VH-VL binders against q0aze0. Designs and how they scored, part 5

Target 1, 268 residues: q0aze0
Amino acid sequence: MKIILVNNRFKENTEKKAQEIAGQLSALNVEVIIDNGLDEPYAGTVDFIMVLGGDGTMLRAARRYGQRAIPVLGVNMGTVGFLSNIEINELAEYLPLILREEYSLEARMMLEVAVFQQQSLLTRVFCLNELLLRSNSPRMLSFALEISGQKLEPYRGDGLIVSTTTGSTAYSLSAGGPIADPQLDAFIVTPVASHIINKRPLVVSPEREISLHLLEEREAIIGIDGQIKMDFGAENRVLIKRAPHPLLMVNLKAKPFFTSIDRSLQRQ
Below, E stands for the ipSAE of ESMFold2; O stands for the ipSAE of OpenDDE; V2 stands for 0.75 times the mean of E and O plus 0.25 times the DockQ between their complexes.

## First folded at step 13 (VH-VL; framework fv_ixekizumab)

Design t13 (at its last look DockQ between E and O 0.42; V2 from the best seeds 0.00; counts 0 for: pae E 11.0 > 2)
Fold by OpenDDE, look of step 13:
Structure t13 (fold): chain C 268 residues (1-268), chain A 120 residues (1-120), chain B 112 residues (1-112)
Amino acid sequence: as target 1 above (268 residues)
Amino acid sequence: QVQLVQSGAEVKKPGSSVKVSCKASGGTFRSYAISWVRQAPGQGLEWMGGIIPIFGDADYNQRFKGRVTITADESTSTAYMELSSLRSEDTAVYYCARERWDSSGYFDYWGQGTLVTVSS
Amino acid sequence: DIVMTQTPLSLSVTPGQPASISCRSSQSLLHSDGDTYLHWYLQKPGQSPQLLIYKVSNRFSGVPDRFSGSGSGTDFTLKISRVEAEDVGVYYCMQSIQRPYTFGQGTKLEIK
């Protein structure tokens, strides 16, 4: 068995724990690769991914490895979030199950985000939570939203979020989006400070495509999962689709999503 | 199957303009881009520009110095390429091609070509 | 503009024999998304160009498996394991990583 341990080098506790776990796994004849984000994603074949840390680390892992159909386990290390399945102190208990591949998988829809400069592709990213378009100035943006060829009325506001259902409890929620069942595949399109006060979020079929572009010469920012940031201008375009692959999240421990929402949100 | 059908051959005088059409069928017009590529007699391929219908904007090869205008009509799934201030060196076969702009920008389907002859 | 250089410019091959065409780019065609934006086209006599290989090594639909593409960065190769009469035409490599898109000079393949 070959396992990738994903941690954050900027979080010393996760780094240390990764080394410790690596040692333990090695003692069990498991090959271990540690990914602290410093290097490019490991290109070789692996059987399992453990994410040590919080939601942010999971999001990074998803972007780096989600397209490879590898089981991904979130191991929480004292943070509050929605994407971890077990606690670090529970890892020893569940390790035999992992090694025997006795676990269930939960498929989570991801976004395929393509950013263009005119017709030139600048970047393509698969992400678990959301794409954010927001103004880089105190002024509102004017931008066009199109959903599967349907051009909506020009939008004015600070920005827009296109989120997965997984991401519904992330920034979308802060912007007034609905909480969505993670088992549901859908886009959530949440306005950010729309000039129309009661501009409602949209729940959109995952079969549709979403396109965004600015209608005026203003500077904006594209944000992906709150971690990737890039400048966005009038010559740029965004195309958002359902990723051709879901993230395969390992479910070792049942988590009551709906009953724990309030608890989780209160801690954030 | 996806097909791109172009308008017929054109004979033009120097200084005039030509507009070539490219009608797409068998696929979703909005999901892809239409690029134009020309080929002078006995010569290679030259990319002229392209349009993404869903965005409505076009890119151009600057070598044409603004003589090229590319448009698209979504209602008819037709793209157009207009070349103005025609010169003898503009004599070529002009191809439209479907560009997978969503996937590295390769051309997966081509029109049959339109011969444009510029002569006095 | 990115310059695409093909070698050879002409190739005469006996049917059943292999053929190889090289394409070099003046700069890397590796995109940040992990894909390499190099494609191959064949233009048969009197016909429009048709896609053979996209993203270095992916055969387009209907393309026989005797065609293969390889390479990385700035050096690419199209190979035909067993040349057939129907393979006659001009082969073009193309980069699409940067506007304007540019093609190689073309390689004319003829049958001996």
Scores: ipSAE 0.040, ipTM 0.566, lowest interface PAE 4.8, mean pLDDT 91
Fold by ESMFold2, look of step 13:
Structure t13 (fold): chain C 268 residues (1-268), chain A 120 residues (1-120), chain B 112 residues (1-112)
Amino acid sequence: as target 1 above (268 residues)
Amino acid sequence: QVQLVQSGAEVKKPGSSVKVSCKASGGTFRSYAISWVRQAPGQGLEWMGGIIPIFGDADYNQRFKGRVTITADESTSTAYMELSSLRSEDTAVYYCARERWDSSGYFDYWGQGTLVTVSS
Amino acid sequence: DIVMTQTPLSLSVTPGQPASISCRSSQSLLHSDGDTYLHWYLQKPGQSPQLLIYKVSNRFSGVPDRFSGSGSGTDFTLKISRVEAEDVGVYYCMQSIQRPYTFGQGTKLEIK
């Protein structure tokens, strides 16, 4: 059995704990790869991914490994979030189940985002929470949103969020979007500081194709999961689709979504 | 399920133009790019250009120096390639091929090919 | 333009034996998105090309498991574990990391 331990090198406690856990697994003849964010993603075959940390570390793991259809377990290390399943002090209890592969999986939709310069692909990124288009100056954006070739009336404001249901509790929520059940597949399209009063959040079928482009030259950026940023100008376009594979989240311990909303949000 | 059907063979004189059609079925025409690839007799494959129908814009191999025009008609699910100022070295089989909507470039389905012969 | 070089240009194989085709690019085919944009096609006699392998090692739907791809950077290999009569034709590698897309010269596989 080979696993990846994902941690955040900027939180030194998680790095020490990851090495401790790697030692324990090696003693059980489990091959361990540590991904602390410094190196390129591990390219070889792996059976399981363990994420040590909060939702931010899970977002990075999802971007790196989410399209490989590999089970991903979130292990909370002190901060309650939406994406962990067990606590670090429970890991020893659940380790036998992990090693025997006796767990269920919960699928979480991901976005596939393609950014173009004119007609050429500039980059392709997968994300778990959201794409953000926003102004990078005091000036508002004028931009076009198309959904499956249907052109909506132009937007004017600070930007737009296209999120998954998992991302509904992140930036989309702060911008006025709804909390969505993460077991649903959908896009949630949430305007940011719109000056057009009738531009309400939209909930859109996951089978739709979403495109964005600026209607005039402005300083803008595209943000991915709040962790990746890139410049966005009038020569660029973005296409967004449901990613080919969902993130496969390991479920060892029941975590009721609806009764935990208040507590989970307090830790954001 | 996905099928690309091209127009029939053509014989043309030097200096004229040819327009080859490629009708797509069994998929979402707007969701994929259509590329054109040619193959001279006994030779390899050469990419000519492509179009993403939802964008309406085409991109071209500069080797053709503006002689190629690629268009798409969503209402008929048909892409077109027009090659102008034909020369004898343009004698080839012309294929249309489909690639993922992000223009990643691998061609999952190909048309049957259209032979264009240029001779006087 | 990125130059794609295939070796050998011709290959004669006894049925049931393995075959290996190499493809080398003049530049790395690794994209900033983490994928490597190298693909393999087979053109059977009198037919259109058909996709075998995309992005180095991913077998396209319906392609027999005796076909496999490997490699990285600038060096790639297509392997056929047991050649069958229906495998005759010309094999092409192609890069799509940048436009114009370019193909290798082709490798003609024959049964002897």
Scores: ipSAE 0.000, ipTM 0.515, lowest interface PAE 11.0, mean pLDDT 86
ESMFold2 (binder alone), look of step 13: mean pLDDT 91; pTM 0.941

## First folded at step 14 (VH-VL; framework fv_ixekizumab)

Design t14 (at its last look DockQ between E and O 0.01; V2 from the best seeds 0.00; counts 0 for: pae E 17.8 > 2, placed apart)
Fold by ESMFold2, look of step 14:
Structure t14 (fold): chain C 268 residues (1-268), chain A 119 residues (1-119), chain B 112 residues (1-112)
Amino acid sequence: as target 1 above (268 residues)
Amino acid sequence: QVQLVQSGAEVKKPGSSVKVSCKASGGTFRSYAINWVRQAPGQGLEWMGGIIPIFGDADYNQRFKGRVTITADESTSTAYMELSSLRSEDTAVYYCAREYYDSGYFDYWGQGTLVTVSS
Amino acid sequence: DIVMTQTPLSLSVTPGQPASISCRSSQSLLHSDGDTYLHWYLQKPGQSPQLLIYEVSNRFSGVPDRFSGSGSGTDFTLKISRVEAEDVGVYYCMQSIQLPYTFGQGTKLEIK
């Protein structure tokens, strides 16, 4: 059995803990690859991915490994989040179940984002939460949204969010989008500060294809999961589709989504 | 079920042109790049060019020196490759292949179209 | 243009035994987006090519798990853990990190 331990290299706690866990697994004849963010993603085949950290570390792991159809377990390192399943102090309890593959999987839809200049692909990236198109100046954007070739009336405002249901509780929520059950597959398209009063958030079939481009020259940015930033101009176009594979999240401990969300909203 | 069906075999004289069609079904046409790859008898695979129908612009392997034209017709879900000024060395099987989101890998291939260039 | 070099160009294997095919590129296939654009195809006798492995190590849908891919940078390997009769054909690696896309010369796999 071979696993990847993903951690954040800038947090000394996670480095020491990753080494401790690697030692425990090696004593059980499990081959361990540590991905602390310094090196290229491990290219070989593995059986399991363990993410040590909060939602941000999980987002990075999803982008690096999510299309490999490998079970991914989120292990919380003391900060509550939406993407972890167990706490670090529970790992020893659950380790035998992990090694025996006695767990269920929950599929979470991912986005595939392709950014072009004309037909030339500039970059292709996968994300778990959302793509953000936003203005990078005091001027609002004028942009076109096409859904499966159907051109909507032009958008005008600060930008647009295209999120998964998993991403519905992230930036999309702050922009006025709905909370979605992460077990649903859908796009959620949420305008950011729209100047056009009739532009409502849209919930769109995952089978649709979403295209965005600017209608006039403006400084704009594409953000991916709040972690990757790319300049976006009038010569660019982005295509968004459902990724070929969902992120396969390991479920070892029940986490009641709806009561957790209800409590979180009460604290606002 | 994604399927690419190409037009039938053709016999052509040197100096003429050939236009091969590739009709897509069972999946989305407009957003997936359609690539053209040829294989001369007993030889390997050679990429000729490709097009993403929704964007309309084609990219070409410059080895063909502007002899190749690739187009797409969204209304019929059909891509076309036209090769002009044919030479005997152009005798080959011509494949269309679907590229997943311009990802660079070809997930589905047509059956191939044999083009024979002979005097 | 990126040159793709496969070794060996032909390979005879006894059924049930493993096989290994190497592919080397003239420059790195690692893109700044973190992905490596190296893919493997099999062309069975009389058929169109079919995708086996994309992005180094990802098996395409329906591909048996006896096929695996590995490698990084400029050096890549396709392995078949137990060769079966239906595995005969020509195997091609392909790079798609930049245009024009280029293929290796092909490796013909035969059964002894």
Scores: ipSAE 0.000, ipTM 0.398, lowest interface PAE 17.8, mean pLDDT 85
Fold by OpenDDE, look of step 14:
Structure t14 (fold): chain C 268 residues (1-268), chain A 119 residues (1-119), chain B 112 residues (1-112)
Amino acid sequence: as target 1 above (268 residues)
Amino acid sequence: QVQLVQSGAEVKKPGSSVKVSCKASGGTFRSYAINWVRQAPGQGLEWMGGIIPIFGDADYNQRFKGRVTITADESTSTAYMELSSLRSEDTAVYYCAREYYDSGYFDYWGQGTLVTVSS
Amino acid sequence: DIVMTQTPLSLSVTPGQPASISCRSSQSLLHSDGDTYLHWYLQKPGQSPQLLIYEVSNRFSGVPDRFSGSGSGTDFTLKISRVEAEDVGVYYCMQSIQLPYTFGQGTKLEIK
């Protein structure tokens, strides 16, 4: 068996724990790769990904490895989040099940985000939570939203979020979006401080495509999962669709989403 | 599997310098510190210093009083240790060893490089 | 610098018998992060050192279960439950709680 341990290089406790776990796994004849974000994603084949840390680390792991259809386990290390399944102190208990591949998987839809310069592709990214278009100035943006070729009325506001159902409890929620069942596949389109007071979030079928572009010469940014940032101008367009492969999240322990959501939100 | 392969044995005159290389393979390079440990004949182990390649900053054992320079080349996954103003007391086997970032233990070692300093 | 002191410096053991090596540090090796930065290495004759135990009690890959580590603070012990011929070599403890990293003098294990 070959496992990737993903941790956060800026969190020393996760670094140390990754090293400790790596040693333990090695002692059990498991091949281990540690990914703390300093290097490029590991390109070789692996059987399992273990994420040590909070939601941010999981988002990074998802972007780096989610397209490869590898089981991903979130191991919480004392932080509040929605994407971890077990606690670090439980790992020893569940390790035999992991090694025997006795666990359930939950498929989570990811976004495929493509940013263009006119007709040229600048970048393509897969992400678990959301794409954010936001003004890079105190002035509002004017931008066009299209859903499967249907042109909506132009948006004016600070920005727009396109989120997965997984991401519904992230930035979308802060912007007034609905909380969505993670077992659903859908886009959530949440306006950010729209000039239209009653502008409501949209829940969109995962079969549709969403496109955004600016209608004016304004400075904007594209944000992905709150971790990637890039400039976005009038010559750019973004196309969002369902990623071809979902993230395969490992369920070792039952974690009821709706019964724990209030507690989780109160802690954030 | 991770391997560290060092350059060959060296024979040097007192006052000269020696530069030993350590090439890493079978794993990542940027995220792991490469440390240098030497062992005089029949003696114990002495830590000389280490470098994290991505940062380029090296830590040194101050006992060497600035005679040691440790560098790394990310493009070739190779670390280097240069020891200047060589003395007979510097005759030793020099090892490179990999350390997880901020782990504190060396999980993989090079095969060692004998450096002989003699008149 | 932290001084690491091993005892004994040499040990002759009959195959199948147990062995014990002590390592004492001049300062506590317990870090505020909860980990203890004491490690054990074995250098077999004519070979490079190899990691045996990390952080006091964790066996590294390929290390037989006859090897065990224990201790806390400043006093640590490496034990071999049943010494085998392949266990011959020099054992070193090392601290890495602060720079410079320092090693014990080494304990030479021989077969009687």
Scores: ipSAE 0.000, ipTM 0.466, lowest interface PAE 15.8, mean pLDDT 91
ESMFold2 (binder alone), look of step 14: mean pLDDT 93; pTM 0.956

## First folded at step 15 (VH-VL; framework fv_ixekizumab)

Design t15 (at its last look DockQ between E and O 0.78; V2 from the best seeds 0.00; counts 0 for: pae E 13.2 > 2)
Fold by OpenDDE, look of step 15:
Structure t15 (fold): chain C 268 residues (1-268), chain A 120 residues (1-120), chain B 112 residues (1-112)
Amino acid sequence: as target 1 above (268 residues)
Amino acid sequence: QVQLVQSGAEVKKPGSSVKVSCKASGGTFRSYAISWVRQAPGQGLEWMGGIIPIFGDADYNQRFKGRVTITADESTSTAYMELSSLRSEDTAVYYCAREYYDSSGYFDYWGQGTLVTVSS
Amino acid sequence: DIVMTQTPLSLSVTPGQPASISCRSSQSLLHRDGDTYLHWYLQKPGQSPQLLIYEVSNRFSGVPDRFSGSGSGTDFTLKISRVEAEDVGVYYCMQSIRLPYTFGQGTKLEIK
């Protein structure tokens, strides 16, 4: 068995823990790779991914490795979130199950985000939560939204979020989007401070494609999972699809979503 | 099965224009780019330009000095390449190709080619 | 423009023998997304080009396993482990990392 440990290089406690866990796993004849903020994702094959940290670390890990269809376990290290399954102090207890592959998997839809400059692909990213288009100035954006060939009326506002159901409890929620069952595959399109007061979030089939572009010469920003930022202008286009592979999240511990969401929301 | 079917051979005079069509079938049209590549007799391949139908934007090889116009009609799943101010050197087989830009933009399917002959 | 240079320009191979074609780019074809934007096409006599290999080493659907691609950065190789009569044609490498897309000169493969 080969396991990759993903931690946050900016959090020393996660690094230390990764090294400790690596030692433990090695003692059990498990090959371990540590991604402590590697410049590039580890290129070799692995059987299991263990994410040490909070939701942010999980999002990064998902972007880096999610397309490989490898089981991913979130191990929380003292933060509150939706993407971790067990606590770090529980790892020892569940380690035998991991090694015996006695766990269930939950497939989570990811986004495939392609940003173009005309025909040229600038970047392609798979992400677990959302794409955000927002103004880079105090001025509202005017942008075109097309869903599966259907051109909607132009949007005017601060921006737009296209989120997975997993991401529904992230920025989309703050923007007034619905909470979605993570077992459901769907796009959630949530306006950000729309000029149209009654502009409602859309729940869109994962079979559809979503395209966005600006209708005016304005400067905007594309944000991915709140971690990646890139400039977005009138010459750019973004195409959003369901990623070809879902993230396979490991369920070692039962975590009922709807009861958990109530608890989490009360803490915010 | 994805197919790109191009319009028939053309014979043109120098200074005139030619417009070649490429109709896509058996797959999606809007979600792929259509590129045009030409090949002079006995020569290699030259990329002329491309368009992403869903966006309507086209890119061009600047070597053609603005003589190329690429358009797409989503309603008919057809892309067009118009080359103006034709010269004898423009005699070539012109191919349309589907660009799989979801990945790296390689051309996974090609039309059968359209011979354009420019002669006085 | 990115210059693609193929070697050799012509190759005569006895059936059953291996063949190797090199392609060099004037700049790196590694994209920021982690993929390398180098592709191989075959144009058989009297036919349209057809995709053989995409992104350096991935065989397109229907392409026999005797075809393989390798390389990184600026140096790439297409190999045919056992050349067959149906492999006759002109092979092209292409970059799609930057516009305009550019092709190599082509390598003509013939059977001895």
Scores: ipSAE 0.022, ipTM 0.526, lowest interface PAE 6.6, mean pLDDT 91
Fold by ESMFold2, look of step 15:
Structure t15 (fold): chain C 268 residues (1-268), chain A 120 residues (1-120), chain B 112 residues (1-112)
Amino acid sequence: as target 1 above (268 residues)
Amino acid sequence: QVQLVQSGAEVKKPGSSVKVSCKASGGTFRSYAISWVRQAPGQGLEWMGGIIPIFGDADYNQRFKGRVTITADESTSTAYMELSSLRSEDTAVYYCAREYYDSSGYFDYWGQGTLVTVSS
Amino acid sequence: DIVMTQTPLSLSVTPGQPASISCRSSQSLLHRDGDTYLHWYLQKPGQSPQLLIYEVSNRFSGVPDRFSGSGSGTDFTLKISRVEAEDVGVYYCMQSIRLPYTFGQGTKLEIK
């Protein structure tokens, strides 16, 4: 059995805990690869991914490994988040079930984002939460949104968010988008500071193709899961589709979504 | 299954133009690039240009010095390549090919080719 | 433009024996997304080209496992572990990292 431990290199506690867990697993003849984010993703085959940390570390793991259809377990290290399943203090209790592969999986839709310069593909990335198009200057953007070839009236404002249902509780929520059940597959399209009356958030079938481009030259940025940034200009286009594979999140311990989100909103 | 069907062979005089069609079926047309590649007799492959129909503008290999025009008609799922000011060296088989969206720009499906012969 | 150079330009192989074709680019084909934009096509006699290998080493759907690709940066290799009669044709490498897209000169494979 081969497992990847994903941690945050800049948090000393998570790095030490990852080494401890790796040692325990190695003593059980489990091969362990540690991914702290500074090296290229492990290219070989693996059976399981364990994420030690909060939602940010999970987002990186999803981006790196989500399309490989490998079970991914979120282990919380003390910070409250939406993407962890068990706490670090519970790991010893659940480890036998992990090793026997006695757990269920919850599928979470991911986005496939392709950015072009003219016809040439610049980059293709997968993300769990959202793509953000935003202005990178005091001037607002004028941009076009197409959904499966249907050209909507032009947008004008600070930008646009295209999120998954999992991402509905991230930047999309702050921009006025709805909270969505992560068991649904959908795009949520949320304008950011729109100056066009009646540009409301849209909930869109996951079978649709979404494209964006600028209608005039401006400095803009494409952001991915709040962690990747790309310059975006008038020569660029972006296409967004449902990714071929969902993130397969391991479920060892029930975490009711609606109770969890209600408590989280209460704390704000 | 994706299929690209091209218009038939043509014989043209020097100085004239030719317009080759490429009709796509069995897949998404709008969001994939349609490229044109030619092959002179006994020679290799040469990329001429391409278009992503949803974006509406084409990219060209500058070797053709503005003689190539590539367009797409979404209503008929058809791409076109027009080559003007024909010379005898333009005698070739002209292929259309689909550039796969989920890829780094490789051509996953090809048309059957259209022979264009330029002779006086 | 990126120049693609194939070696050899012609290859005669006894059925069942391996074959190897090299492709060298004048510039790195490593894209900033971490992938390498080098692809291989086969044009059988009288047919349109067909995709064999994309992004260095990925076999396209329906391509036999005797075909494999390798390489990085500027140096790439297509290998056929056991050549069969149906493998006859011209093999092309292509780069797609920069417009215009460019092909190698082709490698003609024949059965002897």
Scores: ipSAE 0.000, ipTM 0.481, lowest interface PAE 13.2, mean pLDDT 86
ESMFold2 (binder alone), look of step 15: mean pLDDT 92; pTM 0.948

